# Miniprotein binders against o77086r1339to1564, part 17

Target 1, 226 residues: o77086r1339to1564
Amino acid sequence: KSLEIAEQMTLLDAELFTKIEIPEVLLFAKDQCEEKSPNLNKFTEHFNKMSYWARSKILRLQDAKEREKHVNKFIKIMKHLRKMNNYNSYLALLSALDSGPIRRLEWQKGITEEVRSFCALIDSSSSFRAYRQALAETNPPCIPYIGLILQDLTFVHVGNQDYLSKGVINFSKRWQQYNIIDNMKRFKKCAYPFRRNERIIRFFDNFKDFMGEEEMWQISEKIKPR
Key: E = the ipSAE of ESMFold2; O = the ipSAE of OpenDDE; V2 = 0.75 times the mean of E and O plus 0.25 times the DockQ between their complexes.

## First folded at step 7 (miniprotein)

Design w6a (at its last look DockQ between E and O 0.96; V2 from the best seeds 0.84)
Fold by ESMFold2, look of step 8:
Structure w6a (fold): chain B 226 residues (1-226), chain A 96 residues (1-96)
Amino acid sequence: as target 1 above (226 residues)
Amino acid sequence: SPELILKFLLEIAKLLIRYAREKAEKGDLESAIEILEFAIEWAKLALEIAEKAKEEAEETGDEEKIEEAKELIREAEELIKEAEKLIEELKREKEK
């Protein structure tokens, strides 16, 4: 069932998120070197694998009605993820439903409306304002969208000098870094109260069963020719 | 506040040094050296802030703030020396 699936996705996210060490995100912001940030890499790979896994689950179904049932199940899972403040998995699944190969298929009007509504949260106009407002109102436990944390730290690092002029320290740069890191630490400290279900975890199989982008497009075009 | 930023910079420098030691223990000496250089950047900025805070406290005669700044200066200097010493050790090990 959708709630339990969302809980188990959240437990997996939380395990990987809590292992990310603060040096890793700062080093990534500095040079984007994956070798220095292995726990961060595992977490970002998890995001991408979950997204591609979800796309593959939908596209492998030949029956249009079965595809709709699966999309509706993912939507229900996403609603639960949003309620438990797991923004990272929520956005991974949204990325799947809004991907080109999936979005271009003919869906019921209700499905397209729900996906459009969910996309409002990640609207990048005004620097992700909707997401930032939602996050500011969020109490732990929470798994934030790691992509924005990394983007913010990277922009702060590359867009700011350490000094405004000779001998004048750029405190604004350091305040921005502090606020991002402090908020991340706040969410890392709070555990989710869910019980692990090994059957569901084994079903996910680390989300490794997915197709490549070209294969997904080929299947999508077979289902609905251009 | 400047005090909060100073403590933050020192905290990050400490975390970076510990992280570099873990990399070195796993055999990644080049990454460890680069991480230690980064840690020194954070600690040196903290040192500069602490030195300015000490100068300002001395002008106002705030003895408690003077002593706090001295402790932070010593902490920053110790982190820099620790990182520099470790870099030297790792460079010698890398060349073997």
Scores: ipSAE 0.757, ipTM 0.912, lowest interface PAE 0.8, mean pLDDT 90
Fold by OpenDDE base, look of step 7:
Structure w6a (fold): chain B 226 residues (1-226), chain A 96 residues (1-96)
Amino acid sequence: as target 1 above (226 residues)
Amino acid sequence: SPELILKFLLEIAKLLIRYAREKAEKGDLESAIEILEFAIEWAKLALEIAEKAKEEAEETGDEEKIEEAKELIREAEELIKEAEKLIEELKREKEK
């Protein structure tokens, strides 16, 4: 069941990711205007909804054992997602498990260690080095973490002038953009050999059933007072 | 290579122009104009690189590179002209 869930998550991600056009990421990197990049926005929204949905699924469970069982299920799903090179849903679920409201709850040592090990992939202190390396070694089909692509493009845009001096083009800036876009293009051709399962897709219900952050904190503090 | 970057810039300019057209067809004329202006920035940069490549090729007497550079110059100029024309059309449409 965890494999099937991961496959369906991946299908949904792939459908949204393939719709993102190169102009959208470049436009977003320039001015962060969401209106010019509707497919990109839908993909980002999907990521966020999935994370909040996962948090909500855990926090709505009244019994600690049931919460633990659910976290373990998400960990299993994440392992499958990682194997199928779906970094988007993998990181969405990781964001849920490593979120303040969830992480502060008492978990078995094994759960804490597994989540910690997953976090090593996206260690911000190392500028996502482990993730970048894993991505570089990944062959299609793959769904990358779009957040880093956007961050990198934005950084290149902000950190580099178009010209080094009058009449001297900054080729380094353009090479950096090329490398990022070329890598993104490589993954846009993602054909996953999975069949659509309408039952599981209906179960997700577009991940619309989630609580706001404030409500999540309230429930978390009720479960484990400060 | 400068050639690879040049081709990349032209590709992006083309994609932006296409994307702007799609936006215009959907009725978002303001976004379309802004996207076209962005496309022109890419195409102008490509044009500048292509012109420099032509000059360098002329200095070396490499006829093949000269011809290639001329083709890329023409392509860049055509993209700029196309985008500028479309901006004017969309501005006129917006004022109606």
Scores: ipSAE 0.841, ipTM 0.932, lowest interface PAE 0.5, mean pLDDT 93
ESMFold2, look of step 7: ipSAE 0.740; ipTM 0.905
ESMFold2 (binder alone), look of step 7: mean pLDDT 88; pTM 0.859
ESMFold2 (binder alone), look of step 8: mean pLDDT 88; pTM 0.859
OpenDDE base, look of step 8: ipSAE 0.836; ipTM 0.930

Design w7 (at its last look DockQ between E and O 0.88; V2 from the best seeds 0.00; counts 0 for: SAP 80.864 > 70)
Fold by ESMFold2, look of step 7:
Structure w7 (fold): chain B 226 residues (1-226), chain A 104 residues (1-104)
Amino acid sequence: as target 1 above (226 residues)
Amino acid sequence: DPEEKLKELLELILKFLLEIAKLLIRYAREKAEKGDLESAIEILEFAIEWAKLALEIAEKALEEAEETGDEEKIEEAKELIREAEELIKEAEKLIEELKREKEK
């Protein structure tokens, strides 16, 4: 069931998200050194593995009807993830459905329209306004999109000097850092009330069964030659 | 009162800077315990940056409180100054210890 799958994905995400320490995101924003931020790296790798795992599950199916069934299942999972405020897994799956190798396979109009509507949440042309508004209205528990947190912290760090002029401290920089960190702390404190389902966890197999980008393109081209 | 709101905001930022310095020092100790002395030293230097900024702000807050004669604000500023100085001293001491360990 799609709800149970979303709950188990969220459980796994939450375990990794909770382990990220505040120093890790600040250090990454400063120098992008992965070795100082191991828990953050594990979380971002988990995002990428989930996305590639989902792409692989779709592309390995030779039957077009089976591929559509799986895409529709992922869409249902994404709807549940959105309702439980797991924006991170939601975006990992969205990136899979909107990836080049998948998108080019020409899906039914209903599927294409739903994916397009999901992309509106992260519309970067509006400075991520829809996502930021949704997040601002979100009560814990929540797993935010870590990529945007890191992008915001990095922008604040590299885009602002510590002093505005001689002897004048840039308090706006520190206020922006405070707000990002405080919000992250708020979401880290609240746990999801889900119990582990070992059958579903075994099915995920740590999302390790995935193909690289080149292999996915080759399979996509075999399914629909150019 | 906009002046009172500004003072509350500055106090919040001061406490935030000190909190981050403390977290960075604790994180550096964990790195050192796992044998990553180079990262620990770099993290401690970062913690000192945060604590020194907090010290600068707290010292300015003390000067303002002394001119006003507000003894509660004077005591609060002195406590924050002591806290920032202790964090800086702790981090500097640990950096020296770790550099000595790294040379062995």
Scores: ipSAE 0.688, ipTM 0.884, lowest interface PAE 1.1, mean pLDDT 87
Fold by OpenDDE base, look of step 7:
Structure w7 (fold): chain B 226 residues (1-226), chain A 104 residues (1-104)
Amino acid sequence: as target 1 above (226 residues)
Amino acid sequence: DPEEKLKELLELILKFLLEIAKLLIRYAREKAEKGDLESAIEILEFAIEWAKLALEIAEKALEEAEETGDEEKIEEAKELIREAEELIKEAEKLIEELKREKEK
């Protein structure tokens, strides 16, 4: 069941990721305008919905043992996602488990340690070094974490002028853009050999069944008072 | 040879810039077809920035090739210049058309 869920998540992610056009990421990096980049926005929205959906699935459970069972299930799904090179859904679920409302709850030591170990992949203090290394070693099919691609492109855009001086092109800027885009292109061409499972897809229901952040905090504080 | 490697990298960047310009022009056309003329114009202006950068690199490559007398590189540079100029012209023409359409 966890494998099948991971496969269906990966199919949905792949369908959305392949629709992102290269102009969309470059335009977004330039002006952060969502309207110019509808496929990119759909993909990022999907990521967020999945994370909020996972949080909501955990927090709606009144029994602590049932919450723990669900967290363990998500951890199993994440392990499958990681093996499938689906970093998008992997990180969406990790974002759910490491979210304030979820993380502050009392969990078994083993769960806390596993989540912590997963967080090491995306340690912001190391500029995602572990993730970048893992991605570099990854062969297609792969769904990258789009957030870092956008961050990197934005950083290159903001941090570099187009010209170093009058008549002197900043080649370093363009080389950095090339490397980011070329790597993204490498993953866009890849199809996963999974079959669509309508039962599981219906179970996801486009991940629309989620609570707002404030409601999640309220429930979390009710479960474990401050 | 570091110099040869640099030339290869420059060629790679040049081709990349032209590719991006082409993709942006295509994407702008798709936006225009959907009725988003404002976004299309902005995307085309962005495409022109990429194409102009490509043109400048290609012109420099031509100058260097002419200094060395490398006929093959001269011809390649001229072709890339032509391609960049054509993309700029295409984008500029389309901007004018879309501006006229927006005013109706």
Scores: ipSAE 0.835, ipTM 0.924, lowest interface PAE 0.5, mean pLDDT 92
ESMFold2 (binder alone), look of step 7: mean pLDDT 83; pTM 0.789

## First folded at step 8 (miniprotein)

Design c1 (at its last look DockQ between E and O 0.92; V2 from the best seeds 0.83)
Fold by OpenDDE base, look of step 8:
Structure c1 (fold): chain B 226 residues (1-226), chain A 96 residues (1-96)
Amino acid sequence: as target 1 above (226 residues)
Amino acid sequence: SPELILKFLLEIAELLIKYAREKAEKGDLESAIEILEFAIEWAKLALEIAEKAKEEAEETGDEEKIEEAKELIREAEELIKEAEKLIEELKREKEK
């Protein structure tokens, strides 16, 4: 069941990711205008909805044992997502489990250790070094974490002038852009050999069933007072 | 290599022009114009690189490189002209 869920998440991610055009990421890196990049925006929204949905599924459970069962299920799903190179859904679920409202709750040591181990992939102190290395070694099919692509392109845009001096083109800037875009292109064309399961897709319901962040904190504090 | 970057810049310019056309077809003329302006920036940079490559090839007397550079210049100029023409068309349509 966890494998099947991971496969369906990956199919949905792949469908959205393949619709993103290269101009969208470059335009967004330049001016962060969502209107110019609708497919990119849909993909980003999907990521956020999935994270909030997962948080909500955990926090809505009143019984601690049932919460642990759900967290363990998400961990199993994440392991499958990682194996199939779906970093998008993997990180969406990780964002849910590592969120303040959920992380502050009392969990079994094994759960805490597993979540911590997953966080090592995206350790911000190392500028996602482990993730970048894993991605570099990954062969298609793969769904990358779009947030880092956008961050990298934005960083290249803001941090580099188009010209080093009058009449001297900054080739380094363009080379950095090329490397980012070329890597994205490599993953854009690849299809996953999974079959669509309408039952599981209906179960997700486009991940619309989530609560707001404030409500999540309220529930968390009710479960475990400060 | 400068050549790889040049080809990349031209590819991006082409993709931006195509994307702008799609936006215009959907009725978002303002975004289309802005995207075309961005495409022109990429194409102009490509043009500049190609022109420099031509000059360097002329200094060395490498006829093959000169011809390649000329072709890339033509491609860049065509993309700029295409984008500029489309901007003008879209501006006229917007005023309607």
Scores: ipSAE 0.839, ipTM 0.930, lowest interface PAE 0.5, mean pLDDT 93
Fold by ESMFold2, look of step 8:
Structure c1 (fold): chain B 226 residues (1-226), chain A 96 residues (1-96)
Amino acid sequence: as target 1 above (226 residues)
Amino acid sequence: SPELILKFLLEIAELLIKYAREKAEKGDLESAIEILEFAIEWAKLALEIAEKAKEEAEETGDEEKIEEAKELIREAEELIKEAEKLIEELKREKEK
């Protein structure tokens, strides 16, 4: 059941990821203008919607036992997402479970331990070394974390001049851009072999049913007063 | 290795021109012009690299590399001309 949920999340991610055109990520790295990069924006928005949707599903439950059951279900889904190399949805759900309104509710030790272990993959120490190593060992199909792709392209653009000195082209800048783009193209080419399950897709409802940050904090504080 | 970067720069310039045409078809002439200017930046860098590659090949007398560089120079020049022509057309439309 949790496997099917992960497969359908991955199918939706792949549809949006495949539509992102290479010019969009390069233009975004140059000027961060959302209007020129509509497919990229849809994919990034999807990440945020999924994360907020998951938080809302947990916080709206009146019973603490039901909230715990849902967190455990999300953990099972995340394990499947990791096995199918969907890093983007994996991180969207992890950000939900590690968000302030959720994390502060003090879950059973087993849940806290699992969430902490999942956070090791996204540890930002040494420039996301753990994630980059995992990705380098990953065979397609794969949906990489788009946030890091954009961050890398942005840093290459703003952190490197076009010429090292008069008449000397900065080839290092162009090699870095090439490597990031080539890797992205490699993952865009391979499709997942999943069939749509319309019952599950309708259940997701495009992840649009979610609460804002302030409402989530208010509910979290009612459950566990400050 | 510089050959691979040259081909990459030309590929990106081509993709940017195509993307600018899509923006222009949707009526966003201002974005299309900006994207075309970006494409020209990529193509001009490719042209500079190809010209240096030709000069180096001429020093060694490697006629096969000279002809390869000339072909890449022509490709870069055609992309620049295409983008510049389209910018002129779009600016004319924007004035109407």
Scores: ipSAE 0.775, ipTM 0.918, lowest interface PAE 0.7, mean pLDDT 90
ESMFold2 (binder alone), look of step 8: mean pLDDT 87; pTM 0.852

Design c2 (at its last look DockQ between E and O 0.92; V2 from the best seeds 0.84)
Fold by ESMFold2, look of step 8:
Structure c2 (fold): chain B 226 residues (1-226), chain A 96 residues (1-96)
Amino acid sequence: as target 1 above (226 residues)
Amino acid sequence: SPELILKFLLEIAKLLIRYAREKAEKGDLESAIEILEFAIEWAKIALEIAEKAKEEAEETGDEEKIEEAKELIREAEELIKEAEKLIEELKREKEK
């Protein structure tokens, strides 16, 4: 069932990702104005909701053995997401498993090692080297990590002037923008071959059934007092 | 190549103008105006590249490239005029 769950998560991600218009990412890179980029905001919000939803599913279980079962299920789902090149949902779920309220609940050594190994993909210490290498080797279909696309476009905008000197256009700036946008367009165009499963989609309930950060910490501290 | 970048800049300018029209249709006139100004920035750089390409083609006598550059110049100029006209229309609408 973990494969089917991953496929449906990917279908939902793809639906939101394809709605993001190219102007939205360029405008966000320019001034970070959320009002001008509503589809981008919905996609980013979806990422956060999925992460909080997963945390809540784990923390609401009173039995430690049931919590471990659910973490292992999320790990299986993440392995499928990685295979189908859905980096966005993969990172949303990784963020959940590596969050403070969850990580502090001391897990079996095997679970801890799996989560740590998954974190290597998003290691930011070398400008996301591992992720960029994985993405470069990836054939469509793919849902990339939108955060890095936005970071790169922002860096290009802030770090480059439109002209190198009087009358000399900065082609390097425009070439960098082109490469980022062209790659995004390539992934937006290629659809996943999955069919909707309405029972699973209804089960997700748009990932809106989640607890706030304070409540999650209170539950985490009740399970394992400081 | 300069030709690829020129076409990219024109594509983005067109997308920005279309996006601004969508914002205006939904009543967000201030965003639409700002987006149109951004589109003009992209189109003006494209125009400069196209004008330089025309000069280079004229120096070599390549008439096919001269005509290609002229068409791209017209395209960039039309986008700028379209965006400027729309900005003026939206500013009048905003004041009512």
Scores: ipSAE 0.787, ipTM 0.924, lowest interface PAE 0.6, mean pLDDT 90
Fold by OpenDDE base, look of step 8:
Structure c2 (fold): chain B 226 residues (1-226), chain A 96 residues (1-96)
Amino acid sequence: as target 1 above (226 residues)
Amino acid sequence: SPELILKFLLEIAKLLIRYAREKAEKGDLESAIEILEFAIEWAKIALEIAEKAKEEAEETGDEEKIEEAKELIREAEELIKEAEKLIEELKREKEK
């Protein structure tokens, strides 16, 4: 069941990711205008919805044992996602498990250790070094984490002038852009050999069933007072 | 190589122009114009690189490189002209 869920998540991600055009990421890096980049926006919204959905599924459970069972299920799903090179859904679920409302709850040592080990992939102190290395070694099919692509492109845009001096083009800027876009292009043609399971897709219901951040904190504090 | 970057820049310019056309067809003329302006920025940088490559090739007397650079210059100029023309058309349409 965990494998099947991961496969269906990956199919949905692939469908959205393949619709993103290269102009959209470049435009977004320049001005962060969502209207110019509708497919990119849909993909990012999907990521956020999945994370909030996962948080909500855990927090709505009143029994601690049931919550733990659900977290363990998400961990199993994440392991499958990682194996199939779906970093998008992997990180969406990780962001749920590592979120303040969830993380502050009492968990078995094994759960805490697993989540910590997953966080090592995206350690901000190392500028996602482990993730970047893993991605570099990955062959298609793969769904990359779009957030880092956007961050990197934005950083290149803001941090580099087009010209070093009058009549001198900043080639370094253009090489950085090329490397980012080339890597994205490599994964744009994602063909996962999974069959669509309408039952599981209906179960996700576009991940629309989530609560707001404030409600999540309220429930978390009710479960474990400060 | 400068050539790889040049080809990349031209590719991006082409993609942006195509994307702008799609936006215009959907009725978003303002976004289309902005995207075309962005395409021109990419194409102008490509043009400058190609012109420099031509100059360097002329200094060395490499006829093959000169011809290649001329072709890339023509392509960049054509993309700029195409984008500029389309901007003008879309501006006129927006005023109606």
Scores: ipSAE 0.840, ipTM 0.932, lowest interface PAE 0.5, mean pLDDT 93
ESMFold2 (binder alone), look of step 8: mean pLDDT 87; pTM 0.854

Design c3 (at its last look DockQ between E and O 0.91; V2 from the best seeds 0.81)
Fold by ESMFold2, look of step 8:
Structure c3 (fold): chain B 226 residues (1-226), chain A 96 residues (1-96)
Amino acid sequence: as target 1 above (226 residues)
Amino acid sequence: SPELLLKFLLEIAKLLIRYAREKAEKGDLESAIEILEFAIEWAKLALEIAEKAKEEAEETGDEEKIEEAKELIREAEELIKEAEKLIEELKREKEK
């Protein structure tokens, strides 16, 4: 059932998210060195693997009816992920459904409309206003979109001097850093109340079974020639 | 509140020092040194804020705030000294 799949995806995300140490996000914002931030790197790679895994599950199906069935399953999973405040997996699956190789396949009008509506949450206009508003209203447990946390910390670091003038400390810079980090800590503290299901975890197989971008495009073009 | 910000800055400095020790234990001395330099930046800012807080408390005669600021100054100074000592140790290890 799609709810249980969403719960297990969320457990895996939470495991990786809670291991990210605060120094890692601050160091990454400063110098973008993945080697200094290994737990953060594992979490961001998990995002990419889940997205590519989902794309591959759809593209490997030869029957158009079966592909639609799987897309509808992923849509149901995404609805559950949104309800349980797992924005990270939600966006990973959304990026899969909205990816070039998948989106160019002509889907039922209802599927296309649902995917577009899901994109509204992460619309980048007005600096991700819809997402930020949703997150501000969110109580733990929650797994936020790590990409925006990193983007915000980077913008604060690059866009602000430590001092406004000699002897005049730029408190605004440090308060911005505090607010981002404090919110991240708040979400790291709260565990999800879900029970681990080893059958579903084995099915995911760490999301490692996925195709590369070129192979996915070739399959997509075979399904729908240019 | 300036007190909350001071505690935040000192917390980050402490976390960075601990993380640098972990990198050094795994043999990554260059990263450890860079992280310690970053920790010093955070601790020095905290020290400057705490010194200003102490000066302001002295002007008003608020003994409780004076003692609180002195404790934060001491904490910041200890973190800076710890990080600087570690940097020197790691640079000597790296030269071997």
Scores: ipSAE 0.725, ipTM 0.902, lowest interface PAE 0.9, mean pLDDT 89
Fold by OpenDDE base, look of step 8:
Structure c3 (fold): chain B 226 residues (1-226), chain A 96 residues (1-96)
Amino acid sequence: as target 1 above (226 residues)
Amino acid sequence: SPELLLKFLLEIAKLLIRYAREKAEKGDLESAIEILEFAIEWAKLALEIAEKAKEEAEETGDEEKIEEAKELIREAEELIKEAEKLIEELKREKEK
């Protein structure tokens, strides 16, 4: 069941990711205008919805044992996602498990250790070094984490002038853009050999069933007072 | 190689022009114009690099590189002209 869920998540991600055009990421990096980049926006919204959905599924459970069972299920799903090179859904679920409302709850040592080990992939102190290395070694099919692509392109845009001096082109800026886009292009054609399971897709219901952040904190504090 | 970068810049310009056309077809003329302006930036950069490459090739007397640079210059200029023409058309349509 965990494998099947991961496969269906990956199919949905692949469908959205393949619709993203290269112009959209470049335009977004320049001006962050969502209207110019509708497929990119849909993909990012999907990521956020999945994370909030996962948080909500855990927090809505009143029994601690049931919450643990659900977290363990998500961990199993994440392991499958990682194996199939779906970093997008992997990180969406990780962001749920590592979120303040969830993380502050009492968990078995094994759960805490697993989540910590997953966080090592995206350690901000190392600028996602482990993730970047893993991605570099990955062959298609793969769904990359779009957030980092956007961050990197934005950083290149903001941090570099187009010209170093009058008449001197900043080639470094353009090569950085090339490397980012080339890496994205490599994964744009995602062909996963999974069959669509309408039952599981209906179960996700576009991940629309989530609560707001404030409600999540309220429930978390009710479960474990400060 | 500079050639690889040039080809990349031209590819991006082409993709942006195509994307702008799609936006215009959907009725978003303002976004289309902005995207075309961005495409022109990429194409102009390609043009500048290609012109420099031509000059360097002329200094060395490498006829093959000169011809390649000329082809890239022509392509860049054509993309700029295409984008500029389309901007003008879309501006006229927006005023109606």
Scores: ipSAE 0.835, ipTM 0.929, lowest interface PAE 0.5, mean pLDDT 93
ESMFold2 (binder alone), look of step 8: mean pLDDT 87; pTM 0.851

